# Designs tried in a protein design chat: VHH binders against PI-PLC X domain-containing protein At5g67130. Part 19

Target 1, 376 residues: PI-PLC X domain-containing protein At5g67130, of Arabidopsis thaliana (Mouse-ear cress) (q93xx5)
Amino acid sequence: CSNGNCQLLDSCSSATDCVSGLYCGDCPAVGRSKPVCTRGQATSPTSIINGLPFNKYTWLMTHNAFSNANAPLLPGVERITFYNQEDTITNQLQNGVRGLMLDMYDFNNDIWLCHSLRGQCFNFTAFQPAINILREVEAFLSQNPTEIVTIIIEDYVHRPKGLSTLFANAGLDKYWFPVSKMPRKGEDWPTVTDMVQENHRLLVFTSVAAKEDEEGVAYQWRYMVENESGDPGVKRGSCPNRKESQPLNSKSSSLFLMNYFPTYPVEKDACKEHSAPLAEMVGTCLKSGGNRMPNFLAVNFYMRSDGGGVFEILDRMNGPVLCGCETLSACQPGAAYGSCKNVTVQTRTPSMDSTAGSNSGGSYSGSVQFSRSLAS
Below, E stands for the ipSAE of ESMFold2; O stands for the ipSAE of OpenDDE; V2 stands for 0.75 times the mean of E and O plus 0.25 times the DockQ between their complexes.

## First folded at step 7 (VHH; framework vhh_rezetamig_d1)

Design m05 (at its last look DockQ between E and O 0.39; V2 from the best seeds 0.00; counts 0 for: pae E 8.2 > 2)
Fold by ESMFold2, look of step 7:
Structure m05 (fold): chain B 376 residues (1-376), chain A 121 residues (1-121)
Amino acid sequence: as target 1 above (376 residues)
Amino acid sequence: QLQLQESGPGLVKPSETLSLTCTVSGGSISSGSYYWGWIRQPPGKGLEWIGHIYTSGSTKYYPSLENRVTISVDTSKNQFSLKLSSVTAADTAVYYCARELGRWGYPFDYRGQGTLVTVSS
């Protein structure tokens, strides 16, 4: 195959061989020596099934979304930190990321994004002023009036009113989902339709409890449960909660953030991690959460996989909850719950409880967007 | 002021062992609660943590490398070293030694200048 006709898992030599929504990727970690067409875009769940409470959807989230190798260097300093992603915030949003984890610090008389030790930013760990990234988010929300974005801040900002001023200066006040509307006792959130109607399309959470009263930025763990990040969070067979979080099976919070990334971000290993192992861990975390599907799936290197990747897994997380089907691509807009499209039968479906083979079924997405080509 | 300097061969043949030494000056490896680490940057890619050694001599290595890597310290010379066995072209990178503030190998408050190691016959 060639000329934009190659399907998922077909051999390829460049991105232009693959149908829209796929790129030509490799995964030597699984023993494959040749690149194949690999999924590079999410299907927006609200474009398929609209009108449900926000807490019924699962969204892709990028861990340290700002941390990529191509970010501009500070003058006269080489940045020496680990990176977690491979493309810009704009490209992440265009590919269907809807959650961004950002680490914010006081630095250079401003608020900066840094991938650093808690509480202290250095020239060699600094990326850029936070407002630059927030302007990318504003541009996306302006251009896409039905989309909702969530920002989770690891917050080391000490300047008074620092966060609220920062977001106002980026022009994000007009999209702000107010704390007063956030459910506090495990209730359903407003529907995504209601949120869009009110233009409440930006959710912002901080790790600092005092900021809720001081600045109107929601304290994260009042509204969501969260599993442990790093190596404890990818260890097969368990899904332990973060120490700041209530137990995952607590129903006092409506949202569930699932982390899946090792302590040390190694790009070359991510393609294997974001395949069968991730699908199995979703099942483990679903059970640990009391049969609650996560609402955010936070990963490093979100594009890397052995085929369908995080995008296929998100479809299988959304399908059952939103439309009663095994995957989002089987949902029929406007049809009754459980009325599903005919899809190609596969020998094994990725599930919360099993190792999946390759899934196929004719999933289709828009054009693939990258900061960097992965073709061989 | 603390300074770190890498030394070692810039060219290594496939299947051989890459061996680098980091010389520390302006401070002592044997004092304080610090981790002494090796990181690398393959061409066109980001940093990869290799491993570190704690002042006590305890080591930790990145899992996919741990069967090929050894980090050791020589306190009499104020040096620590990296050996990476059975190298392939995939091990071509700029290698840095660093003093690490945390047990996770991150962040670094001091880093060497880096040395390019090319694996080629």
Scores: ipSAE 0.012, ipTM 0.464, lowest interface PAE 8.2, mean pLDDT 84
Fold by OpenDDE, look of step 7:
Structure m05 (fold): chain B 376 residues (1-376), chain A 121 residues (1-121)
Amino acid sequence: as target 1 above (376 residues)
Amino acid sequence: QLQLQESGPGLVKPSETLSLTCTVSGGSISSGSYYWGWIRQPPGKGLEWIGHIYTSGSTKYYPSLENRVTISVDTSKNQFSLKLSSVTAADTAVYYCARELGRWGYPFDYRGQGTLVTVSS
């Protein structure tokens, strides 16, 4: 197959060979050197089952969303850092990413995105002014009126009112979910429908507690539990809470962020990790969370997979919670909970069931920039 | 202030062993609970983790390199070393020694300036 006709797991030579929503990729880590069409887009859970609280849905999140291996270099500077992604923010969002982890630093008399050390941004760790990415987010939110984006900031900004000013300058205030309306005692969030209606479609969390009162930016660990990041978070059979977080089974917060990325990013291994191992860890974390399904799944190299990838995992996370089915693809809009259609395990056919009911909000048309993986 | 400095040959032939030493100054390798590690950056790519040694002497290596990598510490010299055997062109990179905190993300707080090692016949 060629020219956009290749289906999931079909052999391909170019991304353009695959049907929409798929891209051509290999997974040498599992012994598959021949490229095949792999899933590249999420199914919008709200397009299938709408009207539930925000914290009932699971969303894809990109760890260090900005740390793109293909990001332009600063003039005259070699970047010396770990990369976590291979796609632009715009493409990430278009492909169904709804959570962005951003490291923000004071740098060059501005706020920059840096993947850095010691709480300081350096020339060799700097990527770009944060406002650039936030403008991408704004553009996305503007173009997609039913979508909700969550930003988690590893916050090394010391400028007074730095974050609030930054977001305002980016035009994001109009989407801002106010701290005053955030549930504090593990209560449900507003429904996605209500959030959209009120245009509260941007959730921003900071790692600095004081900024909640100072700038109106929510302190992350007041509103969510989070498992350990890095190697401890990907250890089979273990899902410990992050030190800054309450226990995962705590009822004090209603959001659950699941980190699934190693301490050291390994691009080549990502395709393997984003399959059975991730699925297994979801089960582990679900159990550790007291049968709470994570609301955010944070990964590196989100497009790398051996087939369904993180997108399939997301469907499997959303299905049970939203409709009582094993996967979101088995959900039937308007049907009773537990009424599942027979879905042939998408081993071969991306059932991107376009039959997402007329509430049109869930189709992603993003492009994938993974040219490097095929050239090796 | 803690300083790390890489030293070793900048050119290694294929199939030979790359050997680098990191000299630590401004602090003791034996002090605290740190990992002392090696990372590298191939041309045009991001940083890659090679491995580290803990203050206790325990080592961990990147799985694909495990059979080729040895990291050791010489406390008397306040140094730790990297040996990478059977090198190929793929091992061409700027090599950095670093002190690692064992946390996620950018896991080290100090690193050397880096030394280019080219694998070429």
Scores: ipSAE 0.783, ipTM 0.908, lowest interface PAE 0.6, mean pLDDT 91
ESMFold2 (binder alone), look of step 7: mean pLDDT 84; pTM 0.861

## First folded at step 8 (VHH; framework vhh_rezetamig_d1)

Design p01 (from m02 with S105Y; at its last look DockQ between E and O 0.56; V2 from the best seeds 0.00; counts 0 for: pae E 3.5 > 2, grease 26.2 > 24.2)
Fold by ESMFold2, look of step 8:
Order: structure tokens, then C-alpha cells, then sequence
Structure p01 (fold): chain B 376 residues (1-376), chain A 123 residues (1-123)
């Protein structure tokens, strides 16, 4: 196939071979010798089911969103660090990412994004001044007046008023969701409709508790529970909370951040990570959270998959909560909760090289397990 | 203070074994609870973790490499080593040895790293 006619899992040589919204990607980690069409864009959950509290939705989040494998080198310096993503903040937002995890440091008489040792940035771990990426966020919010973005900061900034000044200088104060309106006792957040009407469309969290009172930047773990990141967060059958987080089943915080990425990112393996293993882990974390669906799903290399990827899994996370259906694509706008349309199973093409179990069998294996986990 | 230095051949033929040694100076590999790791950076790409060894000899390797990788420690020489068998052009990279922070998983888990050594796999 060609001419934008290639369907999910059809062989391709470029993205223009694939139906709109698909990416032409390879996955050698599952033994596939040729690229196939994979999902490259999220279905916006608010475009299907609007008007619910913010804490009923699940949003795609990129871990170390700034750590872009294709970022330009600094002059005269070879960057020596791990990369976590492959495209710009603008492209991530356009593809449906709505959460960004950023690491901010005092560096070079400014605030920089660095993928570095805790507390210290080096020229070989530095990416760029943080304000550059924040201006991309501002442009997105300006151009897309109904969209809501969340930023979670791993905060190594010691400059007085550093964060609040940075965001104001980026023009983001006009979208700011104020701390005073954030629920503290497990209440529902304002509806996404109310947030848009008030232009409270940017949520910003810091890892430093003092910054809430000092600068008006919310301390992350007052408002969300979070599972452990890195290798403990991808261990099958286990979804332990971070030490900074209350237990995942605590109902005193309204939001649940789920991390799913190994300690050491490897681009070539991400496509396998974002298939059946991720779907199974969503079920595990749902149970660990006391039947609370995560509100953020944070991943590396968000576009990599063996098929439907994080986007299909996001649909399965949103469907049950937003409309009572197994997946978002089964939701019917305006219909009663639990009134679902039938969703057809998409079969793999014969051009696939892989004959796989749950980890290689992709979304089908994960879909079945995910659905059973949600029902319990 | 603490320094790590890679040594070994810079050119390896396909199907042979890549062998590198990391010499630790200004500190002892047996003096703390640390992991001692090997990392590589292929041309134009980011770092890839290969594996690590704890001072007791316990190892962990990246799963897709584990059948080709051996990491060992020699506390008497204050060294640890990497062997990567059956190399191909895909194994061409700058190889670094590093000390990993013990315990908690961190975004950048190394506090000391060697200067790196380029190993080229060529026909």
C-alpha cells in the first residue's frame, strides 16, 4: 500500500504511506524486520466526553520532555547524557501530549533544562534555557484555547523567585491555575469546561515544598499520588508508591501520576515497552490505587510502539472512567454512561514478521488483560 | 578526587569480543556500596546502559545484551572489566565506565564517569 492508504500494522516506507494520524515506525525489539504504520496521535478525551472534573481524565505525559534525541548540540560541546524523547515540545503537544516532566537547574546565569546529576548541571548534560521550551508551551496554549497543559518540575533552582519569574517572563502567568483552587482533600477538581472558561489552563507543580508558599507553585505531592519511576515502576505485578507520595490507595489526593519507563532509556526498546507490558501495568496500578485510574501516564519515546502504543492504551484508560466503555473509541458523545458502540478488533497484517506472546502480541493481549483489570 | 579510566583496544573485528578495563584511582571499588557500570554512546545517539556489577560480584545486564555481556571486578587491582562478544557494526560507540549511585533509581544515576574510549567495529 501507499498514498496514505496503509492501515495500522501495514508495511510502510514513510509516514505518507499511512492513513492520517499514523506514523511509520520500526520495532526491532519484537523481531520485526520492516517498518509498519503505528499510532502517532492521541484522541483528545475532551473532544469525545467533555464537562467532567479534571481528575476524571487520563492525559499523556512525557518523561524528561526536553531530553530530545534530535536536539541541536551546544557549540563546541558533545552532549553526553540519556535521551528520553525524539521530538520538540511543539510536536509533542500537537500529537496530544498534555503533560511535560521537566528538570530545571541554575546554570550559565539562567535557568536551564538539563538531564544531569542531582543539583548540578554541566555543559555536556545541558539542553537549553528553560524559557525556550516554555515559550513553545505558551504558543500552544495561545493557539489552542480549549487545551489544558500540566508541567511537573524536578526542581533544582535556588535563584530567589526563580520559577515564578521564569513562567511570567514566558508569558504563562495568564494561563496559571492558582494553588488556591487546587483541591487538597480528595475532592473533584473543577470541570475541564470551568477551567477553560476561567483560562486556568496551565497546571504547574514543583518537587520543592517551600515553593508553594514562596512562589505560588504547587508542591506536587500535596495534590497527587505517584508510583515509583525507573525499573521498580516497570516490574511486572508491582506498582509501589514513590517515597514522597502517600500510598497509592490514599484518597486524600485527587490526582494519580503513573510512571512507566525503565531507569535507563533505550530508544530501540521503547516500542516493546509500550504494548502488552504497559497495558498489564495499568491494570496493576489501578488495583494498587484502590480502583483509581491514573490521570497521567508518563513515558519515554511516546511515539514508539508495535501498533497502537500508548495512544491505544490511553483510550482504554479513558473509556471506563469517562463513559463506562472499554475504550474511548466506544464512547458515544451525548449518550448515557455505559451506552457503548461496538468496537471492531483490528487484525494484524500478514506482512508482520512477529508471532508473539503478550509482550510481542501487542495491544490485543494488553487489551484483554486491561479490560479484565478495569472490571474488577 | 575519584577517577575512572577506560583502557583496551579501539578497533575490534566483527564477530570478535570487545574487551575493556576500567581502572579506579583516588578511591577503592570495595570501600562503599556502589554499582560499577558500563555505558556506551553510539555515533549520533544518546547513552545506552550495558550493565553493572556490585562489589560482591553480583551483576545485572541490559536484557537484550545479557547473552553477550560479561562484567567482572578485580578488587586487588581496583579494576572492573567489560567483555561484549559477537560484535557487529551496531556495537561501534564511545564506551564509558561509571560509578552508579546505590539504592534509589535516579534520572542520571552516575556520579563519576570515565573520559570514554571509542571502540570501532570494522571489517
Amino acid sequence: as target 1 above (376 residues)
Amino acid sequence: QLQLQESGPGLVKPSETLSLTCTVSGGSISSGSYYWGWIRQPPGKGLEWIGHIYTSGSTKYYPSLENRVTISVDTSKNQFSLKLSSVTAADTAVYYCARELYGRYWDYPFDYRGQGTLVTVSS
Scores: ipSAE 0.342, ipTM 0.737, lowest interface PAE 3.5, mean pLDDT 85
Fold by OpenDDE, look of step 8:
Structure p01 (fold): chain B 376 residues (1-376), chain A 123 residues (1-123)
Amino acid sequence: as target 1 above (376 residues)
Amino acid sequence: QLQLQESGPGLVKPSETLSLTCTVSGGSISSGSYYWGWIRQPPGKGLEWIGHIYTSGSTKYYPSLENRVTISVDTSKNQFSLKLSSVTAADTAVYYCARELYGRYWDYPFDYRGQGTLVTVSS
């Protein structure tokens, strides 16, 4: 197959060989040296089962969303940092990412996105002014009126009213989910339908507790539980809560963020990790969380996979909760809970819902792994 | 303040062993709970983790490099070292030594890093 006709797991030589929503890549880490079409877009869970509380859905989140290996360099400066992604924020959103982890620093008399050390941004760790990324988010929310985006800020901003001003300047106030309406004591969130109707479609969390009262930016661990990040979070058979979080089975919070990325990002291993190992960890974390399904799945290199990737995992997370089926792809809109259609997830082209991002579909600006060397 | 400085040859032939030493000053390598690690940045690429050693001597390496990498500590000299055997052109990079914070949960777990030293693998 070629010229846009290749289906999931079909052999390909370029992304243009694969049908819309699929991309061409190999996974040598699992012994697959020949490139095949892999999933590159999420299925919108709300397009299948709508009207549930926000905390009943699972969304894809990109760890250090801004740390793009293909991001432009600052003039005259070599960037010395770890990369976590290969795709632009706009493309991430268009491909179904609905959570963004952002590291924000005071830098250059502004707020910048940096993947840095010692709580300080440097020329060699800086990426770009944060407002640029936020404007991409605004553009996406404007163009996609039914979508909800969540931003988690690793917050190293010290300027007074820095975050609130930043988001206002980016034009994001009109989408802001207010802290005053966030559920407490483990209560359900509003339905996605209601959130959309109220245009409360941007959730922003900060790691700095004081900013909830000072700036109206919600403190992250008041509203969600979270497993440890890095190596402890990817250890087989273990899903410990991070120290800032309540226990994963706590009933005090109604959101669950599952981190699945190692301490040191490894691009080459991502295609392997985003399959069976991730699926296994979801089960582990589900158990640790007292049978609570994570609402956010945070990963590196979200496009890398050996087939279904994180997108298939998301479907397998949403299916059981939303419709009682093994996978979201088996759900039948309007059908009774537990009424599932027969599907072969690995052999079918993902259903491309026009509601999952822009109608034009997503793109991928990163460099997937190929048997033959491609320019990064 | 703590300072780390890499030293070693800038040129290594293919199949030979790359050897680097990190000299720590302004603090003792045996003090506190830290990992002492090596990272590298190939030209035009991001940082890659190689491995680290804890004060107790426990080591961890990137799996694909595990059979080629040895990290050791010399407390008497306040140094730790990297050996990477059977090098190829793919091992050409700027190499950095760094101190990794123990028990931290945020990204980029290093609080101190050397200036880096370029090692080129060429015949």
Scores: ipSAE 0.858, ipTM 0.936, lowest interface PAE 0.5, mean pLDDT 91
ESMFold2 (binder alone), look of step 8: mean pLDDT 83; pTM 0.850

Design p02 (from m02 with S105R; at its last look DockQ between E and O 0.63; V2 from the best seeds 0.70)
Fold by ESMFold2, look of step 9:
Structure p02 (fold): chain B 376 residues (1-376), chain A 123 residues (1-123)
Amino acid sequence: as target 1 above (376 residues)
Amino acid sequence: QLQLQESGPGLVKPSETLSLTCTVSGGSISSGSYYWGWIRQPPGKGLEWIGHIYTSGSTKYYPSLENRVTISVDTSKNQFSLKLSSVTAADTAVYYCARELYGRRWDYPFDYRGQGTLVTVSS
């Protein structure tokens, strides 16, 4: 196949071979070194089932969303740190990411995004001024008036009123979801329709409790439970809560943030991570949360998979909760809960590549763009 | 001031063993609760963690490298080393030795790092 006609899992040589919404990727980590058309865009759950409380939906979240090789460099500085993503914030949002984890530091008399240690940013761990990323978020919210974005801040900012001033300077105060409207006792959040109508479309959380009273930035763990990140958080059969979180099965807060990424990010392994292992962990975390589906799924290298990836898994997380169906694509807008249409689910094929485990290069390609259909 | 310095060949032939030594000065490799680690940065990419060794001799390696990597420590010389066998072009990178923090995981958990040494795998 070619010319934008290749379907999910069809062999390909470039993204333009694949139908819209797919890109051409490989997964040597599962023994498939030959590229296939791979899903790279989310289905917006609100475009299928609208009008429910915010805490009924599951959204894709990018861990260290800013951390990629394409971020601007300071002149004469070589960046030496781990990368977690492969594309810009704008591209992530356009592909259906709706949650961003950002690490903010005082640096160069400004607030910067850094991938660093002990609350200290260095030239070689710095990415860019945080306002640049926030302007990308503002542009997205302005152009997309029905979309809602969540930002989780790992907060190392000590300058007074640093966060509130930063967001105001980025023009984001007009989208701000006020802390006073956030449920604190496990109640439903406002509906996504109400949030859009009020233009309360940006949720911002900080890791520093004092910032809630001081700056009106919600303290994350008053509103959500969260599992452990890193290697403990990807151990099969286990979904432990992080130290700051109440137990995952606590109903004292309405949101559930699920992390799924190893301690050290590895691009070549991400395609395997975001396939059967992630689907299994969603089941484990659902049970650990007292049969509560996570509302955010935070990953590294969000586009990498062996086929349907995080996007297919999100569909399977949203379908049961939003419409009573196995997957979001089976939901019928306006139909009764549990009234599902028949959908074809792409069957994953076994690896046929006998050399995949010995590939010297592993996974290839960093940031990729999706193909667009054009008339021939 | 603690300093780490990598040494070893900058050119390694395919299928051979890459061997590097990190010399620690201005402090003892045996002091404190630290891991002594090797990380690398392939051209145009971010860091990759290779593994580390604790002063007791306990090691941990990145799983896909586990069969090819050995990290060892010589406390009498205040050194630790990396051996990576069966190298290919994919192992071309700048290699750093570093002191890795014990305990809480940070995004970049190395408080001291060498200047790095480029190792090219080529015929």
Scores: ipSAE 0.664, ipTM 0.874, lowest interface PAE 1.4, mean pLDDT 87
Fold by OpenDDE, look of step 8:
Structure p02 (fold): chain B 376 residues (1-376), chain A 123 residues (1-123)
Amino acid sequence: as target 1 above (376 residues)
Amino acid sequence: QLQLQESGPGLVKPSETLSLTCTVSGGSISSGSYYWGWIRQPPGKGLEWIGHIYTSGSTKYYPSLENRVTISVDTSKNQFSLKLSSVTAADTAVYYCARELYGRRWDYPFDYRGQGTLVTVSS
């Protein structure tokens, strides 16, 4: 196959060989050196099953979304840091990412995105002013009126009203989900439909508790439980809660963030991890959470996979909850819960509802794209 | 103030063993509960974790390097070392030693890092 006709797991030479929504990549970590078409886009769960509370859906989140291996360098400065992604924020969003983890620092008399140490941003850890990324988010929300984006801020901003000012300057106030309307005591969130109708389509959380009252930015662990990040969060058979979080089975919060990324990012292993190991961990965390399905799945190198990748995992997370089927792809819009169509996962072509705005899928700038890799 | 400094040869031949030492000053390597680690940055790439050693002597290595890497501590000299055997051109990088903080929220789990030393693998 060639020229856009190659299906999932078919041999390919370039991204252009694969059908829309698929990309050409290899996975040496599983012994597959030859490139095949892999999923590169999420299926919108709301396009299949609409009208449920926001906390009933599972969304893809990118850990350190801004830490892109392909991000431009600062002039005259070598960046010395770990990379977590290979794609732009715009492309991430276009491919179905709906959660962004951002590390924000005071730097150069502004707020910057840095993957840094000791709570301080340095020239060699700095990426770009945070406003740039937020403007990408604004552009996406503007162009996609039915989409909801969640931002989680690892917050090292100390300037007064720094975050509120930043988001206002980015034009994001008009999408802001207000803290006053966030559910307490584990109650359901508004329906996605209602959120969209009210244009409350941006959820922002900060790691600094005081900023909820000071700036109207929600404290993260008041509204969600979260498993441990890094190596403890990817340990087989274990899903411990983060120290700042309530127990995963707590009923005090209605959102569940599942971290699945090691302490040290490993790009070459990501394609292996985003399959059976991740699926297993979802089961582990589900159990630890008292049979609560995570609402956010946070990963590194989100495009790397041995086939279905994180996108397939997301479908398998959403299917059972939304329609009672093993996978979202088996759901039938308008059908009774548990009414599932027969699907073959390996032959599916990922798609996004064209009605969800201009989100027809983004490009991918990651190294797993042979067409991109050869050009670089 | 704690300082870490890498030392060792800047040039290693293919198939030989890369050996580096990190000298710690301004604090004792035996003091507290820390991991002492090695990371590297290949040219034009991001940082890669190699491994670390705990104060107790327990080690952990990146799996693909596990068979080639040895990290050790010499408390008498306040040093810890890296040995990487059977090097190839792919091992060319700036190597850094660092103190790792576990249990902190930092995604970059180092609070102190050396200036780095370039090691080139070439015939």
Scores: ipSAE 0.844, ipTM 0.928, lowest interface PAE 0.5, mean pLDDT 91
ESMFold2, look of step 8: ipSAE 0.659; ipTM 0.872
ESMFold2 (binder alone), look of step 8: mean pLDDT 83; pTM 0.846
ESMFold2 (binder alone), look of step 9: mean pLDDT 83; pTM 0.850
OpenDDE, look of step 9: ipSAE 0.773; ipTM 0.896

